# Designs tried in a protein design chat: VHH binders against Putative inactive neutral ceramidase B (ASAH2B). Part 9

Target 1, 165 residues: Putative inactive neutral ceramidase B (ASAH2B), of Homo sapiens (Human) (p0c7u1)
Amino acid sequence: MRQHRQFMDRTHYLLTFSSSETLLRLLLRIVDRAPKGRTFGDVLQPAKPEYRVGEVAEVIFVGANPKNSVQNQTHQTFLTVEKYEATSTSWQIVCNDASWETRFYWHKGLLGLSNATVEWHIPDTAQPGIYRIRYFGHNRKQDILKPAVILSFEGTSPAFEVVTI
Below, E stands for the ipSAE of ESMFold2; O stands for the ipSAE of OpenDDE; V2 stands for 0.75 times the mean of E and O plus 0.25 times the DockQ between their complexes.

## First folded at step 5 (VHH; framework vhh_8k46_1)

Design m5 (from k02a with A33S A50Y T104S; at its last look DockQ between E and O 0.65; V2 from the best seeds 0.00; counts 0 for: pae E 3.7 > 2)
Fold by OpenDDE, look of step 5:
Structure m5 (fold): chain B 165 residues (1-165), chain A 121 residues (1-121)
Amino acid sequence: as target 1 above (165 residues)
Amino acid sequence: AVQLQASGGGFVQPGGSLRLSCAASGFTFSSYSMGWFRQAPGKEREFVSYISWRGGSTYYADSVKGRFTISRDNSKNTVYLQMNSLRAEDTATYYCAAEDLYYSSGEYDYWGQGTQVTVSS
């Protein structure tokens, strides 16, 4: 029985200095980044202060790759639309990312930057009141010589009012 | 300094009416939602009514629904509570409060001094 010694070709990948730049670029491409002075979940564009039923409320957040959230289900949804309840002084979820009334768009930018856009198509049956939109995500962080870490974050829009026609 | 000054309280017979006013100063009134609360002797403070910063939304406790009406005049920095068909159980000290709901603080930032409402035969 001739033991075929599988010559593991130890291709000593000489990490040439160019490979470190490539690795850094690769790492930079894989890592989520927030704009300078911002953090994930920050609001880049708030909703209008007032909407009528039938209109579309839109909020843009500092985003991260949605794939991170699929792998790490800390949050059950990417977004919520919440209505203020004055009696209890609390916010109640009226829609999530599974609702027909909501849309979630992820826009990939350069160097790990991205935006998350949440739309709420306000139904004609929506009750007048004060609402807000929240965004839930996960960002991939890579420290030098450390394994990548997935961190959860959340964003909350300023409130806006919905009025009936 | 921030001030909320409530007025309009008094003595009234059952079935009577009162109109409370709360004059605000020291903050941007139009940026705040306003609420009315009341506290009867020996009871906890309870929610009565709420009005959004632009007045487009109003809420009422079930106990006052159909009898009380909240309104506001942002040009006068004043919130009102029209109370009709008053009952003995409406006897309480009434408080107005302001909340910055735009930033969703979830708490009322400012509270006024109370005005006493007494409904008695």
Scores: ipSAE 0.666, ipTM 0.865, lowest interface PAE 0.8, mean pLDDT 90
Fold by ESMFold2, look of step 5:
Structure m5 (fold): chain B 165 residues (1-165), chain A 121 residues (1-121)
Amino acid sequence: as target 1 above (165 residues)
Amino acid sequence: AVQLQASGGGFVQPGGSLRLSCAASGFTFSSYSMGWFRQAPGKEREFVSYISWRGGSTYYADSVKGRFTISRDNSKNTVYLQMNSLRAEDTATYYCAAEDLYYSSGEYDYWGQGTQVTVSS
């Protein structure tokens, strides 16, 4: 529950306006949109190339309403932090959204746009290495002449290094 | 054109040392992680060592840990592999490769032609 409360911590309240503007704003808060030329899960702000233990790595993604993930699916991993294993060219999950050192924030924009911010509060005991942050979400999509659907998506940050002090 | 020119191979006695160099051109070297691989005749290519784009992270295959050291000099666009305590089983063609984990899909983008290392009495 703590990750769920944190997950919803930055949800913006619906603002009231004139009837036409209010209806459009309410409707667009029900469905998700990505900015033109982008898709859900695209990285808007990468992590810095390097962090020391104890610092906070932050990535911002094109997001969608996190309610879509909770309401429609029992698998509820919203983020992972992964460490690179160069010997096998593979990534190993070291923590997820249930971990004490991660934070997830959802920031409503206008007209169905939103951002997802993922923070990794790098523990002092973290092993030096190459890491990345991934985001897992669901968007609500309304195609012309079709019922609305919930679609899954993923975002993956560029890699960054963690070094000791 | 992109080039990864590996050099410094040769014939060496068991227990000896050799230093490989891989000179890079045609891309932004300081944005790329570098790996060394080797392949003996009739065997699959295997991972040897890897160094991150700033040199802050290094990786080694278990078979070479404690004997090989990877390093890089971004001012010279060159990655090195210092090979000590060489054994007959280290005999192979050694290849350098470049990988960009920022923009890449996780495949090595560029490969060198290799340099031969032969360890024999």
Scores: ipSAE 0.304, ipTM 0.724, lowest interface PAE 3.7, mean pLDDT 83
ESMFold2 (binder alone), look of step 5: mean pLDDT 80; pTM 0.789

Design m6 (from k02a with A33T A50L T104G E107S; at its last look DockQ between E and O 0.58; V2 from the best seeds 0.00; counts 0 for: pae E 6.4 > 2)
Fold by ESMFold2, look of step 5:
Structure m6 (fold): chain B 165 residues (1-165), chain A 121 residues (1-121)
Amino acid sequence: as target 1 above (165 residues)
Amino acid sequence: AVQLQASGGGFVQPGGSLRLSCAASGFTFSSYTMGWFRQAPGKEREFVSLISWRGGSTYYADSVKGRFTISRDNSKNTVYLQMNSLRAEDTATYYCAAEDLYYGSGSYDYWGQGTQVTVSS
């Protein structure tokens, strides 16, 4: 009797937010933040300048929760691998996040920080050339006393070379 | 100041050969993609060839593929264009250019003054 009521009282207390700092910590667990001096999509670790076919190119970006892309923006990709075409001075998409040779990893940090790691497992059939990796994400921004918004962003790696030698 | 000095142009008969050089200074040459472009009177400047910052990748316009060879020597800050089997339509002013595809924008940042190539009998 007495035991049951004590547990109900503790359950009620645990469901009640009692301080501004507690509310801030909960809010930070549902929103995205960029590190100081950075913006979403900034490159934290570029690819190496050069890779041989069969190697793995890796880029790390300032990231955001990938659920934001699924929830509000249904037709956007997380990443592309692009090859430079010098004649037209343009980039051609050679694969994306749906391709077997790409991997996307989200590394959740503290207090809304996160990293997005993009790997391209360079196939043996890849043409030699100049390549880059792009990341497309959505961050959740919520100010206290305002509605939450989902904002798109993108990051672009420095270019790198793929060679057969 | 950035300098791109193209040289090695001249007059040559059809079927002849020329070797162009472009000496660079005032920037970190080994970080730049180097290209050759050409412009004939009354025509737009057109792409000829490009070589990546470490020399691992080369590109050629279809009109010169198999006849022209681009190379670079990063120890001499120089890019070269070996032009073989020259044709009258290769007559143009040839420009070298530098582009930072690794860190920067997608446009050529620096251009040389050019060297004239004239292919005629």
Scores: ipSAE 0.078, ipTM 0.564, lowest interface PAE 6.4, mean pLDDT 81
Fold by OpenDDE, look of step 5:
Structure m6 (fold): chain B 165 residues (1-165), chain A 121 residues (1-121)
Amino acid sequence: as target 1 above (165 residues)
Amino acid sequence: AVQLQASGGGFVQPGGSLRLSCAASGFTFSSYTMGWFRQAPGKEREFVSLISWRGGSTYYADSVKGRFTISRDNSKNTVYLQMNSLRAEDTATYYCAAEDLYYGSGSYDYWGQGTQVTVSS
């Protein structure tokens, strides 16, 4: 009975994790921040009260790094365009971030600040009515001596109208 | 105090017309979408029509499309419902309501007293 001595190659990978590199990497991970008195998803610039078909509706939100959302799929989309349905008193999604009519721009600011801009290129076929734009994101929060936490947030624009020419 | 006072109801024969008015006070009228609802005896209250802040958008229940027209005069803080080609099934108490749809609350914050509309031969 040949005892196969499994040479456990104890390659002691002395991962000399220089504590300094780990600390530096930890320090260099820019935490998402909202402006003073604001929170993620807050509207910085609302849409105009009224648009015509063919125009571009734009909303700017307090944003966070989109990479956070890729890793945490609590939301299936970064944005929605929603139309009000009066009969059901509900909002119906007419577009999302996969729609050709929408654009999502993330603008990185200083010290963890960022803005999210949502554009809706209102198609000629858009039905007149009351609409709103929503933004869905995730922010990275780092507390002292705690692991980073990814939190979900959402923003909703004031409603606006789309009218026919 | 917030008040919504509806008027203009009455008795009318089938095919006739009525114009309802709802005078609002106690809140910023132009900041609210205005709606009309109706409730027939033994039935639930149902949506009739909605008009946006400046009147750029209007909504109608399928049952009243082409027959009813909602309008508003913000200078008078009044919303109107022109009802044409009235039918027996339009018989109901009609209510005016105000909704803060601008911020997307999706709820009607204020309700007025009803005005009775009776369509009968």
Scores: ipSAE 0.824, ipTM 0.927, lowest interface PAE 0.6, mean pLDDT 91
ESMFold2 (binder alone), look of step 5: mean pLDDT 78; pTM 0.779

## First folded at step 7 (VHH; framework vhh_8k46_1)

Design p1 (from m2 with Y103R; at its last look DockQ between E and O 0.73; V2 from the best seeds 0.00; counts 0 for: pae E 4.8 > 2)
Fold by OpenDDE, look of step 7:
Structure p1 (fold): chain B 165 residues (1-165), chain A 121 residues (1-121)
Amino acid sequence: as target 1 above (165 residues)
Amino acid sequence: AVQLQASGGGFVQPGGSLRLSCAASGFTFSSYAMGWFRQAPGKEREFVSLISWRGGSTYYADSVKGRFTISRDNSKNTVYLQMNSLRAEDTATYYCAAEDLYRSSGTYDYWGQGTQVTVSS
């Protein structure tokens, strides 16, 4: 979770203990929104079908404010890179957001919209095979006259193949 | 209609070879990974081999590694299993299956009818 901090929107607000400032901060808490017809975790841009070692796999998801996840530890990581295991028909985690090979970028949009970009810098030592990228987040929902609720969500990219040169 | 037609099974002595074929129709063959499974009498169905949609990745069960080779010809909508150095324990009904790995469903969407392989002296 440490790598994404560098690439987050650096909007800083002055923290004052005045009641008016507290109210203003409450008012400035923007509710996360997904684009029309989409939901959080949806893939906006899939990875390419095939990569070679040394290339960068990239997936863009419908995102939400990463701060929501800091307060709600439902997920232990913002992302995973997973490799397919045919014998067990399962996916094995090979990287997470703490890995040197991965990058997480949160791009804040307008009116609560945001994107999450996950990069996997495919190392030369990566084993050929079938991979996928997953994104884990939390969105803030605020209904009228109801307290805000933090909801967890997840996204999964279509699978892609890594081949040797 | 989706069809997976397997062929090439038969009777062979230990140490012999067989080549299985599975002809696919009714779906976009190149969009699916293709696999082979087998089931012996009284045993559960087990994974044998899988090949990715473009053939860039192949997978094998440990029991067949080094002896079996999976391949595919997308122009013919066919997947193959070359079986060499056959053993008595390879005796089973072999099944061809198709999996949409692109969608990461983790399930096989289509299954063919089995072809019998019998290895006996």
Scores: ipSAE 0.696, ipTM 0.876, lowest interface PAE 0.7, mean pLDDT 90
Fold by ESMFold2, look of step 7:
Structure p1 (fold): chain B 165 residues (1-165), chain A 121 residues (1-121)
Amino acid sequence: as target 1 above (165 residues)
Amino acid sequence: AVQLQASGGGFVQPGGSLRLSCAASGFTFSSYAMGWFRQAPGKEREFVSLISWRGGSTYYADSVKGRFTISRDNSKNTVYLQMNSLRAEDTATYYCAAEDLYRSSGTYDYWGQGTQVTVSS
């Protein structure tokens, strides 16, 4: 059950609901939910273990409505692609969601569930190395009789390799 | 139990070569990145080299680039360090280590006992 833009349409839909299950499902669509046994940012589909330059790395995360990040007015990005630096045992950001080679897709599911798909279109000039993809999001939580809160979360993919051969 | 057994150290003149080996057991070798570290007396342990679990990615400290080559043989559960053009400054105990980068931890889970390399005229 989707919201209508006109007030009269919303009233009509509410009046036609016949059970508390239907009303509960409608109310649950107002907030973000994670699947049972999962939390926001969990990896649903990891990248392949290895890619050649020119291929597309894809990771799917448990997501939340991207509007929550815009409404939160943060300067943080939705995603990073990071390369491992073994000398310092650290990760260096090589691109983010503002980069031309990344794509972010939000796929709304049923009853507040959603997925965030991150693609990295690996440039032909990418250095061979060990990489990971991170996702940064915000979920909206609304408890009955309480103010809504926006909660940050992050997800990190398992590492994968980029090779030239 | 996990074991990393480094070997192949010894005495060598400056400009010489040595090949270190590290035999692994007690874990799934082919799922770990393998690294070499070294420590001279009175100094902090320093990174030397790392090789990814499939061998497609290699890393080297700046001090050893062009002189050292890391490799691995997953059929023998062994990582190697070929050390060429050795210098007195390369004198140290060399340790192999294993890191599970699939979990993105950034830390080494297992360490070997070490093998001594001494470069002296």
Scores: ipSAE 0.213, ipTM 0.639, lowest interface PAE 4.8, mean pLDDT 82
ESMFold2 (binder alone), look of step 7: mean pLDDT 78; pTM 0.775

Design p2 (at its last look DockQ between E and O 0.69; V2 from the best seeds 0.00; counts 0 for: pae E 8.3 > 2)
Fold by ESMFold2, look of step 7:
Structure p2 (fold): chain B 165 residues (1-165), chain A 120 residues (1-120)
Amino acid sequence: as target 1 above (165 residues)
Amino acid sequence: AVQLQASGGGFVQPGGSLRLSCAASGFTFSSYAMGWFRQAPGKEREFVSLISWRGGSTYYADSVKGRFTISRDNSKNTVYLQMNSLRAEDTATYYCAAEDLYYSGTYDYWGQGTQVTVSS
């Protein structure tokens, strides 16, 4: 991903350090943290309530390093765009992170914080309806004197409408 | 105290029309999708129609599509169901409900029913 590569490259540091504070800062770089009062997958910026076909829906989530999902080898998708089906009271996946109309961007912040941005470039063929965007990730947690653990999490956006007008 | 007050039911001949209303209070009406369900004696409650919070999307059960029209007026906190070309199988108690689609599949509020009887 273009943004993913740029952010990772801009945050590279030398791995050899002489102080314990420097080593702690390096360890914080490899773990994931959520902002105070939030958890991984929480929505930081919801989509607008309504879009026309051809517009771009955007949601920003509390994120984690996407390498954690690859390391788990679970064949998990990073995102889905889902349409509400009222007759069955269920959500149907209409596209995922493999689809040409979706974008996934990871923005690494300071001290293990990060954001995941999901865009859906709404195709002209999209059916009018109620939609949502979901994010699926894994965070790396390591307490002092304990082994690292990789945990799964999900985020779900508030629903929004797509209209053809 | 949340209230959903359904009204407009009655007795009609086959082919007739009725308009149901559901007046809402005690919650932010414009933030909820609104739906109609029905239940005939001895049967499970079934979906009839749903309208999104701004009215941009409408949904209908196959059995009512083309005959029923859902609408809403957010200035009056009211959802409507226009029922045309009524049939005997439309006989049921009709319920309105409010759904928060952030956690879809769960209706937060239900109204009391209004009886619709199609016979003769």
Scores: ipSAE 0.015, ipTM 0.454, lowest interface PAE 8.3, mean pLDDT 80
Fold by OpenDDE, look of step 7:
Structure p2 (fold): chain B 165 residues (1-165), chain A 120 residues (1-120)
Amino acid sequence: as target 1 above (165 residues)
Amino acid sequence: AVQLQASGGGFVQPGGSLRLSCAASGFTFSSYAMGWFRQAPGKEREFVSLISWRGGSTYYADSVKGRFTISRDNSKNTVYLQMNSLRAEDTATYYCAAEDLYYSGTYDYWGQGTQVTVSS
């Protein structure tokens, strides 16, 4: 999995240096939360219906703390860019979070809310066709008087078209 | 009510040409990719061609590449399949279908078949 620490809230790393802060963080563990009426992986902002090569496709998902995925490697990547194959009626992975063409940004909100932004910098060599972006994550759930549970989730963007210039 | 009305099928000699049309109604035509399938007697239905909602992308089965051309006119809610250099193995019932490629990737609507017979 690609390292994304530079795109995370840096405040969390600064607070880990103090033992007292570490203890406080343990005591104040905030569970991941989705907006009302939404679930993790839901699309908050879809990509545009059409892009030209050289443009940047962007999708925003309901996110969860990426640290959960580091501890629970159910998914091998935070994201995929997939191209539609009509003959097989299937989607083929063309990029993942290790690709130079992709970016993953985690934006921490209040009270456990967060967004995941996926960018695909469409290369000039990209083949015209139909594409989609997927997001893979893990959310931390904790019920009262129960231990925390890490759950996997996935999101899929509506499809968009890539055309030549 | 949703309707996909296919036409243009018929009898043609090998090397001949046909143009299939599929007129759509009852749904937002421009929101769907449109495709053609065919089924020969005793065989499974197979993919022939697909065109995206704006017509920017086209797909073809290997067996028809270079011979068939798919197009659409969203102002007329119609998808076309130009079939050139027809062969005996192209004989089949051809079906028009609408795929929700944007959201689900499923074929939501299917038309009635039109028969294409290629024979000397």
Scores: ipSAE 0.663, ipTM 0.865, lowest interface PAE 0.8, mean pLDDT 90
ESMFold2 (binder alone), look of step 7: mean pLDDT 84; pTM 0.837

Design p3 (from m2 with Y103P; at its last look DockQ between E and O 0.63; V2 from the best seeds 0.00; counts 0 for: pae E 8.5 > 2)
Fold by ESMFold2, look of step 7:
Structure p3 (fold): chain B 165 residues (1-165), chain A 121 residues (1-121)
Amino acid sequence: as target 1 above (165 residues)
Amino acid sequence: AVQLQASGGGFVQPGGSLRLSCAASGFTFSSYAMGWFRQAPGKEREFVSLISWRGGSTYYADSVKGRFTISRDNSKNTVYLQMNSLRAEDTATYYCAAEDLYPSSGTYDYWGQGTQVTVSS
């Protein structure tokens, strides 16, 4: 009992001694930052210009903590893979983050920085065509003495081609 | 300045063939998808065909599938439309157009003046 209490007392003291540093780190853990000169959803690494069916298309974006999106009622998907349809002059969604052939990875960096990696494992049945990958996220912004805000953002890759062989 | 110069139009009998060319200058041709559109008098301009910037993907309106073939030669900055089995309803002014698909707007950035195709017996 007394040994357990002493441990708790020392733990409390250590946390109190560094409380301002701890509070700063905790704030930076719950807010999102973009690198200097960039914004959320910017493409850090584009897909290759061309892929064959069966290959993996990969795009890396400036990201934000995905819990901000999970907690947001208007969020529907983290990603879309879209094919250009020239006859309707539009992009058509062919899959999203619920699809078996997509992967979404969040790579936490230091002090609120992060990347989002989107992979599309191109199925053998994919139609040849012009494609893009989009990323949809939410960043958390907190000013002192103000309510936190959750802001939506999106990123769009340069277009790339899928060919059969 | 950007220029798209379409040529190769003319008069042809039903069942005949024509090959349209569109020579491009003033932009990086290999970074644009290239398309053909047509407009008959009193009608809306309509999509005919599109080819991706590297030529790996082609698209056709249903009305021309199997009869028209789009191609491009990036070394000559030229897009082509081979039109076979021509019909009276193919009579129109044919326009070439260029679209940059990044960040994607679904619109065409540059348009040529067009070339007349007339199919009549």
Scores: ipSAE 0.007, ipTM 0.437, lowest interface PAE 8.5, mean pLDDT 81
Fold by OpenDDE, look of step 7:
Structure p3 (fold): chain B 165 residues (1-165), chain A 121 residues (1-121)
Amino acid sequence: as target 1 above (165 residues)
Amino acid sequence: AVQLQASGGGFVQPGGSLRLSCAASGFTFSSYAMGWFRQAPGKEREFVSLISWRGGSTYYADSVKGRFTISRDNSKNTVYLQMNSLRAEDTATYYCAAEDLYPSSGTYDYWGQGTQVTVSS
């Protein structure tokens, strides 16, 4: 998996020497949360229906802390760019998070909310066709007095077209 | 009601040409990719061609590449399949289908009635 720490919003916490505060912070582990009526991997902002080569396709997903994925690695990548193959009615991966053409940004919100932004810098050599962007993540769920559980999720953008004209 | 009305099929000799048309109604035509499929007797239905909603992308089965051309006129809600250099193995019932590519893709939502194409000497 590609390292994306430089693209994540960072929150700095003041360390306190209060044992009670430390315990409270330990107990109040930030769990990932999806917006009301949404679930992890949902598309918040789809790509445009059409792009030209050289443009940047962008999709924003309901995200979760990328650190959750480091430990579980059920997914080998945070994202894929996939091209539709009509003959087989299948999607072929053309890029992942290790590709130079892609960017992954994790934006931390309040109270466990976060967004995942995937960019695909469409190369001039990209073949015209139908594409989609997928996001793969893990969310941390913790109920009161229960151990934390890490769950995998995935998101898929609506399809969009890449044209050369 | 959704309708896909295919026409243009018929009998033709090998090497001949046909032009299929599929007139659509009852849905937003420009929001769908349009495709052609065919099914020969005793065989499974197979993909022939697909054109994206704006016509910017076209797809063809290997068996028809260079011989068939798919096009569409969104002002007429019609998709076309120009078939040249027809062969006996092109004999089949041809079907028009519509696929919603945005926001979804991968499934064909609507199917038309078939039009018969027979290539024989």
Scores: ipSAE 0.657, ipTM 0.858, lowest interface PAE 0.8, mean pLDDT 90
ESMFold2 (binder alone), look of step 7: mean pLDDT 78; pTM 0.771

Design p4 (from m2 with L50F; at its last look DockQ between E and O 0.63; V2 from the best seeds 0.00; counts 0 for: pae E 3.6 > 2)
Fold by OpenDDE, look of step 7:
Structure p4 (fold): chain B 165 residues (1-165), chain A 121 residues (1-121)
Amino acid sequence: as target 1 above (165 residues)
Amino acid sequence: AVQLQASGGGFVQPGGSLRLSCAASGFTFSSYAMGWFRQAPGKEREFVSFISWRGGSTYYADSVKGRFTISRDNSKNTVYLQMNSLRAEDTATYYCAAEDLYYSSGTYDYWGQGTQVTVSS
């Protein structure tokens, strides 16, 4: 079962459309778009290289409409916080989008552009170590005269370190 | 050219100590996490210790925990492994390695030549 924390759209734009634009929107559902030269899941703003416990780690990704993920459920969560385990050279999930320590914000932009912001409120009990944040989403693609396709994507932040005071 | 030059190995009696050094060149040392590995004859290479970019995080294999200490000096591009209370089972060829953990993980990008550690009475 997929459990999600409620995402918040903190970015509201008052969009004015011409009659032609309105008609086009009516005829063509808005598709997700990535900025030029970018792809979905790309990191727009990485976390800081180092955090202390009690601080908030934040990563911004090229996002897509969260509704796409709800419908397709190919991913179990919108995000993970993962800790590096040196012994096995692997990453272990310590938080997901259902965790109290995480926040997921979807910011809708213009013309299908959007950002996904992931916050990790680093608890005082967090173990020192190397961490990363991952984002999982789905984008809606629409080609002319073709049915819409939902594609999955993922993003991974550069690693950052958590230290104790 | 990238180089990892390990030194400090040798012969020591049980209970003795050694300090291994690994001098790095040819890459941005401070951008890499460093690790020590060892391989005994007839056995697979195993993880010994890990240290993050600035030394804020260290990890140890259970077999060496409390006896070994990893450290680094970024001004000298060198990683160290202080080995105390050495045991016969610590006998192995020890390797230092560098990992770009900032962008990737799971593989070490650079490996040094091994230095032999022999613990025997």
Scores: ipSAE 0.733, ipTM 0.887, lowest interface PAE 0.7, mean pLDDT 90
Fold by ESMFold2, look of step 7:
Structure p4 (fold): chain B 165 residues (1-165), chain A 121 residues (1-121)
Amino acid sequence: as target 1 above (165 residues)
Amino acid sequence: AVQLQASGGGFVQPGGSLRLSCAASGFTFSSYAMGWFRQAPGKEREFVSFISWRGGSTYYADSVKGRFTISRDNSKNTVYLQMNSLRAEDTATYYCAAEDLYYSSGTYDYWGQGTQVTVSS
């Protein structure tokens, strides 16, 4: 069940701005924001329940600027694809953002809102099983009159199945 | 209230067969993966078999692979364990359990009361 959400837009404010409102909007564009009622890493569009090898699994998360992860100076991955091991009730990483079959797209919205889209181009050699996609990010938060803070977050997709044809 | 009612256990001779059933109610059965576990007296509960919510993925412990078959009928809210070529070592209480992997908790959420399987002459 695929679903898409548009980011909230304040186009009415674009028609009438004061200098103070313009400055506030510019300052808010420096930070990351989540949509009202959401948090960073929340799943906006889950993967389909089932895929065949050769198809593309796609998940969309509430995102944040990926430069925050680079500026953190960690060797952190943006995403993992994980396979379920039922015997041990555990998840094993099968690929990450450095893998040829994954794609990461960041879609910047207005006023600090953004989406992160993760694709897994399922190789023909993928083992059948239960999989999930995880997203790892960092959001920039600035409280009034305080230094900006970089906070880590993660999101986890609902599980989906991969089958051979 | 959630219920997982396991049945179909009994006494059987070595080499015989039994079919266990686990009838579910109180939750959306078709959205849960199902597992079978067993526990012999004085032993820890051990994994036997697993089936995904749509039946596309199945797993078996090495000790039962080739002899046991897990299946499910989502229209009847029931998971089954067909046990063939039974051995004395299969004697245990068998439990069914349900796990929501779609919104994964990483553990089984619901457990049945179990059904006794005894394999003896």
Scores: ipSAE 0.303, ipTM 0.709, lowest interface PAE 3.6, mean pLDDT 83
ESMFold2 (binder alone), look of step 7: mean pLDDT 79; pTM 0.779

